# Designs tried in a protein design chat: miniprotein binders against b1l550. Part 5

Target 1, 279 residues: b1l550
Amino acid sequence: MRLPEELLERARDIHSEAPSHRIKLDRVGSFGLKVPVEFKGFLLLAEADVWVSLPEGRRGVDLSRQVEAIYELSNPPKDPFSLCREAAISLLEKLNYADSSGVSIRFDAPLQDGESLKYYGVEISSIASDEIINKIRVEILGMTACPCTAELIRAYKSSEIAATHTQRSLGILEVSTKAEHPDPDKLASIIERAMSSPLRTYTKRPDEGGLVIRSLSNARLAEDVVREMIHLFLEEFGHLPEDTHILAAVRSMESVHMHDIYAERSFSLDEIRKEISSH

## First folded at step 3 (miniprotein)

Design q17
Fold by ESMFold2-Fast, scan of step 3:
Structure q17 (fold): chain B 279 residues (1-279), chain A 82 residues (1-82)
Amino acid sequence: as target 1 above (279 residues)
Amino acid sequence: DPVEEAKKYFEEAKKLIDEAEKLLEKGDVKKAAYLYLKALWLLMKALIIAIEAGNEELIKEIFEEIARVLKLIFELEKKLKG
């Protein structure tokens, strides 16, 4: 029967009407969609946001077409990089009044840790317009030890105080580039190598003491970790286009305070190279 | 008829859910999770068609199944992580 379809088509005309105010909107879409992805041999349930720009002369967006676009491309499950890129392109093709589209996909990524797995956070985005910009954000927990703890090592009989100067820290690397998405496992590795020590799924009791001592001997401020992350990033990914934008950040969950310490730096590859060459 | 098309996807999804439940009883958590995810895609497709058709009763029924399957997937994902 076509009668219900014709009524729905008349209802859809509301979206093409002039809005009450002629204001462009940057992002209009469906947020918090559950989509399956295949990541390095694992089937994961990811969360996706899809959006398009809305011109000043159009009242609304056809949200059902956005949901259809991503679910059509997610069957069967595929890698989140291809899904992100293809869905962003598909949104512009399906919604031709839009100047730009975007897709973000978030999940917890497995990382091999001896015989076990640990997990780190990944958000992958593609933003399409006249060009495609690929963004990836990686968050992973590690451990830092304040350099003040090095002084406390001289007073080992105050073990209680030494323990309070070791804390969990969240490392963050975000990359926006016209090139393909960087490998998130390599970004996670950079973050872990920049910290005093990585967090382990499990250590045997003898190894546990060694890990603690190593962490205290490799004392780093949040500020030190951010600088080391930038240094390691440039060694691994310095070949990316000069307009590649990076955010490096650390959030230290201070065991001796009710608040966290946060350090960050945003930069383009062109900007950071000029800064480093000035010193 | 879009209503019949939506019902067809809904029926196919329910068959996959039944198969997933049998796999869980046998302890095959990974394969069960895969089938629940596959069923979710079919349920979402059915939901979109049902919304476009304006069938309120069918929309409610499909949405209730989506909510149920999502709960199961979240529980299985935690077990696979653990």
Scores: ipSAE 0.000, ipTM 0.162, lowest interface PAE 22.6, mean pLDDT 78

Design q2
Fold by ESMFold2-Fast, scan of step 3:
Structure q2 (fold): chain B 279 residues (1-279), chain A 82 residues (1-82)
Amino acid sequence: as target 1 above (279 residues)
Amino acid sequence: DPVEEAKFYFEIAKELIDWAERLLEKGDVELAAEFYKRALEYLEIALEIAIEAGNEELIKEIKEEIERVKKLIEELEKKLKG
């Protein structure tokens, strides 16, 4: 049994009908698509969201055109940054009623850790309109040590490892720019260097002692880590456009408390340079 | 691990098949056929890798899915061109 072509054509056009209410929607699309990406020699399964703006006079979005846009560009698998930017542009070309489009791609990025690999979180987005804005968010775990505990040890017993208050901390760098996406490995490196020490995927007992001692020697508050991340970011990426926006944040998972400590700063490159220059 | 790589491509093919089925439900027969053809490309990649890996169970599963998708494409082509 086959449906007449006229019925199939009419069914396709339902999304071009007038809506019940003439209200513009900012993001309409397919979320949670599984897409293959090639990242620095690794074949990874990423999760993608694709969306477009929907004008007040149109009932719905052609979701099939959205899926077509990203999968046309993901076969064969390519780097997620090019895929993100190219798919966002393709969405606007294929869905010409939209004022803007966006693509977000999330994956766990491999990072060398001795003879093994560890993973850190990456989320990239490209938002296309009359211009393209590229966003990247990197999250990586590391270690921090309380300066107050370090001072107590110095006052009494410098070798008292049992008195240490080291904790896991999540470092976050988010960048929004009209330039290409910053290298996530460099962002991850900035975060790890700002912390008391990196977190290892495996640790023998002697290595654990060394990490604790290094953390105590480089004791930092969450506030210290955020400031150091900003300083290191400016050294590595200060060449980006002045309207580039950055979020630097740390979430410290306190070992002696049931709650976390959180510190953050959002800024534009123009804003932070003026602030630093005034002091 | 080539077995994990084959499974990766197989999962992508399954996702594309799911989208093709949704497109058929919406009445977009031509685009559904395109998505089934794309799924078939990924199934063929998955099969090649699975054969190299020597995983007989996975080879059989992928071959069965290839045959199913090929039949679906033929039926859609018959309906469109009559």
Scores: ipSAE 0.000, ipTM 0.296, lowest interface PAE 12.4, mean pLDDT 80

Design q21
Fold by ESMFold2-Fast, scan of step 3:
Structure q21 (fold): chain B 279 residues (1-279), chain A 82 residues (1-82)
Amino acid sequence: as target 1 above (279 residues)
Amino acid sequence: DPVEEARKYFLEAIKLILEALKLLRKGDVEKAAELYKKALELLEKALEIAIEAGNEELIKIIKLLIELVKKLIEKLEKKLKG
């Protein structure tokens, strides 16, 4: 059942009315939208959040205009970076009372792993106001191996002892910049290279022992992994604007403990260069 | 660095687009249209440099934003004529 158009036209515009309390809201929008995106030749179903700022004198936002902004730009499907940026601009054009807009898009990105695919997590956003700030967060699982276990193996020359202290670790790189979003495949590569070894989705060969042994030859603390991620990031993305902000983090899911180990560092490119040059 | 030069034009175009949207909020449709057109010029320069640099990712990103700006200009010009 639908109400007659004339009845809807005569109804009060609730959203344009004064609110009960004159308080500005920072983010009001539609969360959990499903949108198709094209990523490196793959058509993926992503999850999107869209929002705008709401001034203290306005009761509500035009939700239909928010959904229109992203859906108009998602057909045909395009890369999630352009969709994110363009939808943020479109939100400000369609909702002229807003001081700022934002769009976040989340998906699992495919990555070639031998003859199969593995997946890593990507969340991107664009926040528009006087400028656009682009953020990207990449999360990928890998393996780390305790350096103490490596020393024990060196002493005893036994692969059985080596196996007891490998663990899954989640590597995280988050970048906030006025430039275009960094390539998430390159961010994922940095994380994997910083770890003891990458994880495999599928192996045709029964060589799991070899993967463990390779991890032990590259044994690293979570702290070591974070430092290496920063080093590799600067080699690949040191050309980004000086006010670019980075978060590098590792969460080690300890196989022999009931708790996780976590290490992180946040910095701007300007800050880290000054720190490194002081040594 | 050509990529840095292309990026500079691209970022300046975004600033002009956002400034145009502020002008539209104030009702200044004519100035907003001028800023959109200036943004389009800067994006076309960014595209030329990105093509010469062979950066496929920048080329795609810039082309899509050009399409959006052209639609915004068209929409705004229709308002100015009618």
Scores: ipSAE 0.316, ipTM 0.769, lowest interface PAE 4.0, mean pLDDT 83

Design q22
Fold by ESMFold2-Fast, scan of step 3:
Structure q22 (fold): chain B 279 residues (1-279), chain A 82 residues (1-82)
Amino acid sequence: as target 1 above (279 residues)
Amino acid sequence: DPVEEAKKYFREAFKLIIEAWKLLEKGDVEKAAELYKKALELLEKALEIAIEAGNEELIKLIKRFIEIVKKYIELLEKKLKG
């Protein structure tokens, strides 16, 4: 439905009015938008959230301009990193009363797995103000094998063959930086290499046996996996600014327990390097 | 305007690609493959017109989408076979 121009002209601009209470809001926007993105040759339907800060003296935000900002930049589809950054900048240009803007884009990233595909979770954000902060979170499943049970079985039977329980484990890497977003495929690779073995979408019996044997030969605690993830991250992304913040975490879905095991560490690059170098 | 005609075919193909992706999320591989094949035909038509019009940026864009769609068709046909 269209309203007459005279009504629009005479109607109060509610958004520009003073609010009932002079309180600044940190994030006001449109959440759960569906946007197409192009990721490494794949056309994906992603979810996007867009927001701006709202000053204490302004009642509301122009939501239609927020939606326009991201949709104009998403047609034709582009990579989600450029979309995220460009949309955040565009929001500040279109909504000049805002001191900051942000965009988050979430999707399941395809990863080649033999002749099939597997998927891992990605969430990308850009927050624009007097600087731009880029954030990325990657989650991918892998396999772990318990070293404690392996050692007990070896001691009991004097066997050279490791025997222990295995389980699925979710690895998590989250990075917040003033530099460009890290490549999520590299973050996913770090997580998988830190595990006892990766998981596969499709495995032939000989390959499945190989993965199980590899996992049993590379038994790791959740704590071991987190430490290895941090080590591998520093090797690949040590070039990032010192104030880059990282969260490394593992949730192990223990096959012999009714509960999960969880291990995590949050740190800045400056903090972790000082910690490592002091030993 | 040939450029506007090419863009119309491209936009129609793009709508089908998005619909095919939604079908894939629901597990409807056969219908998704059909929509990708239809989208490929529209993209190929758009490419012919864009080449005649000499619009190099549009040609690059359409070629990129043709490659994406062909990869999806190949993957989905493998799933249907197996």
Scores: ipSAE 0.000, ipTM 0.194, lowest interface PAE 14.6, mean pLDDT 79

Design q23
Fold by ESMFold2-Fast, scan of step 3:
Structure q23 (fold): chain B 279 residues (1-279), chain A 82 residues (1-82)
Amino acid sequence: as target 1 above (279 residues)
Amino acid sequence: DPVEEALKYFFEALKLIREAEKLLEKGDVEKAAELYKKALELLEKALEIAIEAGNEELIKEIKEAIEWVKIFIELLEKILKG
């Protein structure tokens, strides 16, 4: 239910007043909005956060303008990347007192797996100021090799192919860039290719067998998976601006003990290129 | 469809391999070896059908799986004996 026009008008007047303390706020807005998006032919219900900076001389933000900005752009539903970028820009245009704006959209992305669908987590953001920064985080569940069993089999057979028991693992890629958002399906593909076996629904389709065989041939430690994700990322997205910031991580869930193994690397493209070239 | 028949045997073999991996994780080497041997039989059937169908990509995938499973069986049998 909408508030009466008279109350909305009074709220705007209050928000333009001087605050009790002259302190700038970085993010003020509407969080947890339900918004429909169209992602690669699928209609999804996403969660959105919209926000602006608030200057030290102003008491509050016009929340109704923030909600209007994203909902105007959400009808009809559009792709979440365009929605994210356009809404962030629209917020700055509509709220002239703000120095920056941001929009974050979270959803579970469908990935075609034969006749079935599996889902992976996506969070995208666009932050607008004198420039626009686009962020994306992809999380996908897969499998990775047990280090001890892999080592034993390598030692015994002197084989480059490792036999091992598998552990459930969460692969994570985060990218922050001045360029457009990287394609989340490509990020998900990088994570899956780096892992020993992606989790998927079995189908009658021919590609299913190939994935499992690749997993058995490419058994990996969590540390190996992170390094492979970085290598594959650089091959696919090494053309991004040098100040692009990446986080690559794997969380391996131990089935027999009360702990997880976690491996990560955070870097800029400039940093990693210097590191690789200094060897 | 010969390709669909080959894939049926291939997928059943992969299911048994996954079950064998779970048994190996629990330390049940004997039962794991039995399942890998069963998977090998299914992979060999899948290979015969894939060859008849002339699907080179599927033949390659199945041959790689057979080589892998034979290595596992040899390793597990040596553990059981010694």
Scores: ipSAE 0.000, ipTM 0.148, lowest interface PAE 16.4, mean pLDDT 76

Design q24
Fold by ESMFold2-Fast, scan of step 3:
Structure q24 (fold): chain B 279 residues (1-279), chain A 82 residues (1-82)
Amino acid sequence: as target 1 above (279 residues)
Amino acid sequence: DPVEEAKKYFEEAEKLIYEALKLLFKGDVEKAAELYKKALELLEKALEIAIEAGNEILIKWIKLIIEMVKKRIEELEKKLKG
């Protein structure tokens, strides 16, 4: 869009005017923007939200400047982590009335799965103020098998390998840190290793049998998966700053129930180390 | 590998840009400007190597970041002079 300069000079700048009510807003921005990103050799279409804080004395935010900022930084496509950090910082610098800014970018990340690909969910954000906080959330599906039913069937029939029900479970790891974003592939790997078995994009009967047997021999409660995820996270990422905050969660889509089972734990690295060192 | 060499210079420049932006939040405009200028030197070296390597995507990417950094330096220099 291109408007005559003479018209722009005479038009009211409504965004700079006093609002009807002198109330600060925490997040004002452009949500649901489509932006291209380059992720580990793949060109992906991601969805982005950009925002800034708005002081009590200002009526509105220049939304066109927000959209231009992220699109300028996304052409040509770059990695979503650099885009997230640079855009958040750029917004705060360009919109100098704001106390804080933020950018979130969401996409489905490809992961090599034999001769095929599977996908897991990634959401990253950077929030800029007097410091920068980087956040990443990874979600990936896996399989769990019920140890309670396995034990019951084993006892009932004296089976060599216990039979039980299996279900899809969604594993979630979310990390908030002043350091750089953790590698999402490593987070996805932690989640899959904590599960009874991973899910595959493509399987043949022999592979399907193998996944089921693996799941049955490694039966896990949702609670077990969360604890294992935390253990594996500390092995891989325990070096992050002590004020790093983590959420580990599992939603088990129970095949024998009309409802899901959910387990979670949130903690800082400082908090969890003190807890573990106690007992 | 010249592409990997260009990438290393680019990554070093990104670290300096990140540090410069943190300094700006703390109000240290002069120190931030110094780091942006150092980042620009590294980016220009990365661009030179990328051009020699003939990697068009990397060239365009580095040029975009150089333009951003140049604008930042100009803005900060205006702030320092008034």
Scores: ipSAE 0.000, ipTM 0.115, lowest interface PAE 19.2, mean pLDDT 79

Design q25
Fold by ESMFold2-Fast, scan of step 3:
Structure q25 (fold): chain B 279 residues (1-279), chain A 82 residues (1-82)
Amino acid sequence: as target 1 above (279 residues)
Amino acid sequence: DPVEEAKKYFWEAMKLIFEAAKLLEKGDVEKAAELYKKALELLEKALEIAIEAGNEELIKRIKEMIEFVKLIIEYLEKKLKG
């Protein structure tokens, strides 16, 4: 319990009172809670936000009941998807004045990288009302290489030319669906396969040369990476409901510039299929 | 048309780059380096005109080529010295 007993007593009395202005609020809750989760055999410390809608006639939300709800469900630790969904439902049950509830859980997910581990960012949300909407966002770093420079090196047929310019790129896939959350490892895999080359946790100098050579053989613009991510997403997750909404994006940290290049596309599954079939 | 003028300088530079690459394949490092340096001058002129024209995609492509040519020149100069 993070709150003092005297604050919990005040919250109970004050929150049921009429507000100064009769205005509905969309999200009121406890943000930045630390919760343990179990993800694919790993025990991780995640950060959670929990909220509910507040009707125009009620002054405040029972924050202590929100903390109790997620705490009860997080001990013992469980998978973050079940925790997210169950906590959102529990919030509506415990705070019956609310029309909707939401839970967001953020953590760094481990991914096997040879004999070591690397990490990628995951944010999972569930929003409960008359239906449940599940959201997931995955961010992972990879490498891109300029295709113009790579093509010139191939055309020149010179092994004496120094390596081409490469850059770190952040790949992003975000999915909002009425179905279960997509597997974040599969989303991370899609992003990495769309890149020129993945980044490694540990490389020796000979392995670094191999990564650069792979990037030259598979040189891609940020625009190319976004299109490839969409293509691979449709192959893996095309079975999701037609109203599923996706954001695919790449932020390229250009090595030859002091600024980033950004490319993105937002779409529903229905929208993108119609677009592809028109060409 | 400044965009067409920038493209003309860019293509003249590319012609020199391809010629320099052929010389490099034959082992004529010194003459190749000379042609890459001439190509760099044309690319810098193309960039100046492209910036005035406000064509963002062309500016990006010319800048990428300039960085590539600079890298090649540096490598070839080091090889000639030693």
Scores: ipSAE 0.000, ipTM 0.126, lowest interface PAE 19.9, mean pLDDT 77

Design q26
Fold by ESMFold2-Fast, scan of step 3:
Structure q26 (fold): chain B 279 residues (1-279), chain A 82 residues (1-82)
Amino acid sequence: as target 1 above (279 residues)
Amino acid sequence: DPVEEAEKYFIEAYKLIWEAIKLLEKGDVEKAAELYKKALELLEKALEIAIEAGNEELIKFIKYAIEVVKKLIERLEKKLKG
């Protein structure tokens, strides 16, 4: 049932009233909206969060106007990067009491894997204020093989090929920049190349054996994977603004332990270049 | 849970949409159009259930998906006929 226009106007007036406590809020909005997006030729179902800052003198945010903003920009579906940026800017323009706005969009991105597809996680955001900051986070699973256990087994059994445990590892690259969002396929590629081997959607028994042998031949600690991801990132994206901030991380889901191993490094491009050039 | 039921129909529709897009990349316009039409049927079922469940946000999103798929079908059918 549709409410009369008079009642809708009175509801909006309540949001403009003074609050019980004069406190600014950083993010107020609609979270978990389902939004169609077009990504590299694929029509995908994404989840979106939209928010604005709320000044200390205003009781509430017009949530319906936030939802309208993203839905009108998502029809027809467009690429999630343009949608993210345009919606953040639109929210700030439409809700003139706000100092900042933000949009976050999450989806599973398809990636070619021989004749089939595999998927990796993407979260992008755009935060608008006096400037716009674009953020992207890519997560993809790969395999790691422990070099410490491999060395112990090799020493003990005098074998030419080390037998060691393998485990799934989640690689993470997160980039915050004033430039356009980096291509998530390239970020996913960096993560996979840093791992002992990538994971596949489907492997036959002989292909599985080959994958394991490759992992054992390229045994890497979580720490090794993080350093390699940073190295590969700088080769591909070193042209980004110097104040670009990066998080590189790996979470190794240890098959022989009840706990995970985690390694990370946060840095700006300016910071890491100075560190590397010190040698 | 009717909301979960509506979401299952919606997810199945989008699986068909992904397959249709892959067929379009291969130039199989006719089979892609058939999959979009099947996806539309599933989206219309999802909409009916979402309306009965009273989930306003899900209703709005499914309506947008239906309009997008209808426009895609219309475009592909025009291409197939000339």
Scores: ipSAE 0.000, ipTM 0.186, lowest interface PAE 15.8, mean pLDDT 78

Design q27
Fold by ESMFold2-Fast, scan of step 3:
Structure q27 (fold): chain B 279 residues (1-279), chain A 82 residues (1-82)
Amino acid sequence: as target 1 above (279 residues)
Amino acid sequence: DPVEEAYKYFMEAWKLIKEAFKLLEKGDVEKAAELYKKALELLEKALEIAIEAGNEELIKMIKELIEYVKEMIEILEKKLKG
């Protein structure tokens, strides 16, 4: 029998071999990993993707080293922001043939809603290359109410009480920055404040009436909600670097249509400030 | 803007750390250790500015990278002694 040293010396490192075609790949990694995270006092099971760039002269990536990098840093569970940043750095250190690394972590974040909890979607990423870029996407449901229909019904019925259809709307804020990740609870708050009213996990009949009345009093188009989200974002996070990129969007699940209405704006802080200042 | 100044020091430190990764791949432990030490100085300056600015999340982000760099310096210094 051959000694282990001889076997290791003779074994081919397939991943370090030349590929069939000398083509660079942008992202190669382990996707859909389950990882525990600690988020604001909650232990959550999150889903993680880890990847690195692969140079044109290398056949494959050490997938085991990718899983090891995030696993080592997730025990004990820590906050997903630190985990993303540290894992992206660790990946680039351990897989030093790569030009870039990235980590993305997804989970449903609990948010206090009276005596109950509701949940909103969070995706946190860190990408390490010549820079370290931190990205966060928050999605939360709220309500919108159509101002056009309300006015038409009021005029037709000769009533002082406006009536209109209400619908569920998904608000989206995505931030990409060289700075630390923005607090997702604050992003969720911005989205909810921009809506006609927030959604509740549990409502009593009086609370349901209150939500409807609030929505009717604060009727907003998807376009209105996006503009308000941008305004509120600038008030809360205008301190971020000027090259910070933001996506603000609303997807309205229209109750009178079989399709959705969508409104979106992407911008850098530098771009939006100049636009607002010019008019 | 002090927060912008802190980010600039942080990013300069990151560039040195990235270069140290490449030096380690080449087996140049001595030069890598030197770059980590220079990065640590920049990160400590970034931390001072971030603390004065009162940005808790930025302070945490900078401290994480400081801890990483300090650990790497210890590892490489032990390797250099043999």
Scores: ipSAE 0.238, ipTM 0.708, lowest interface PAE 5.3, mean pLDDT 83
Fold by OpenDDE base, second read of step 5:
Structure q27 (fold): chain B 279 residues (1-279), chain A 82 residues (1-82)
Amino acid sequence: as target 1 above (279 residues)
Amino acid sequence: DPVEEAYKYFMEAWKLIKEAFKLLEKGDVEKAAELYKKALELLEKALEIAIEAGNEELIKMIKELIEYVKEMIEILEKKLKG
C-alpha cells in the first residue's frame, strides 16, 4: 500500500521539526537491509547498513529516502564496491541537511578451493563527507600449528616433523583508505598465506595428510601470523596512500583450551614504514 | 559433483532474477513475477541438492536468496491483485 502522499508529507513534517534538545547525531539510518549484489559473477544477497548525520536543528532523518537511495542503485545488481560508494554519495545528495553519510555491505564471499567453494566474510564500507573513505574488512578461517608443542616433541623425538596440536584460526584484515577498496580476494590470500595452512572444505584423505604436514612444517604463533599478514600486506598493497589505516588480527580457537588467543596490530602505512626502517 | 549441480541450478535461477529485474524496470510486473516463480523452483532444487551434499555455506546462501525471491513474489502478486 503506497501511503497516501498526505501521510508521507506529515511524516516529513515531523522529521523537519526542531528537536527538544538541539544535539547533532553522527549516525542515523537503517541497519540490516537486504540488497542484491554481484560479486565475481555471483549474485549474492548482502546485508546493508545506511546512515547519515543529523544536524542539531532537525528532529529526524527521512529513513524512507535512505532506503530508496540504496535500492535504486541495487537494481540491477552491481558490484558491492560501486554500490557502497555510489550509495554513500547519493545519500548526501538526497539528504542535503547531512554533512556525512555511510554505507556498509556485508556478505560471504565465494572463493574457489579446487573443485569446491569456500567462503570468507566481507564487509565493504564507504563514508562520504568532504572526502570519501573506503573501508573493507575480510575475515577468513585458516589453520595454525603451535610451534611450542612442536619443539617439545622434537626435543623428545629426533624427528624433523614433530606432531603438534593444530587449531582453527580466524584471520582479519581491515583496511580504510581514500583510495579504491582493496581486492578482497587478495586480502583473503594474504591471510591464508600468513597462516600455517588454509582450510579446505573438501579434503580427500591424502590431501588432509598433506595439509597437516604443511602446517607442522610451518608452525606459527598467533603473533607470528599477524606479523606475517602485515609483511605480506605491505608487499601487495604498499602503493596505497600513506594515511591508509590497517587492522591486522588473528583469533586462534584453541583445541586444548576453552579460551581463544587473540593478537592484533592497528597502524597506518606511514607509521609501519617508519617502524620497519628504524629496525 | 552435487555441489556443482546445485550451483548450476543456482546460477540459472540468478539469470532469471536478473531478467525479472529488467522487466520490472520496464513495468512488466506479470512477467517478472513469472520469472521469480521459476527462479524459486530452481532454487528449491538447488537447496535439495545442497542439503544432500551437506554444504552448509551453499545451503545458507540458497536459503537467503529463496527468502528474497519469495518476498518479491509476494510484493508483485499484491500489485497484480490491487
Scores: ipSAE 0.007, ipTM 0.206, lowest interface PAE 10.1, mean pLDDT 83

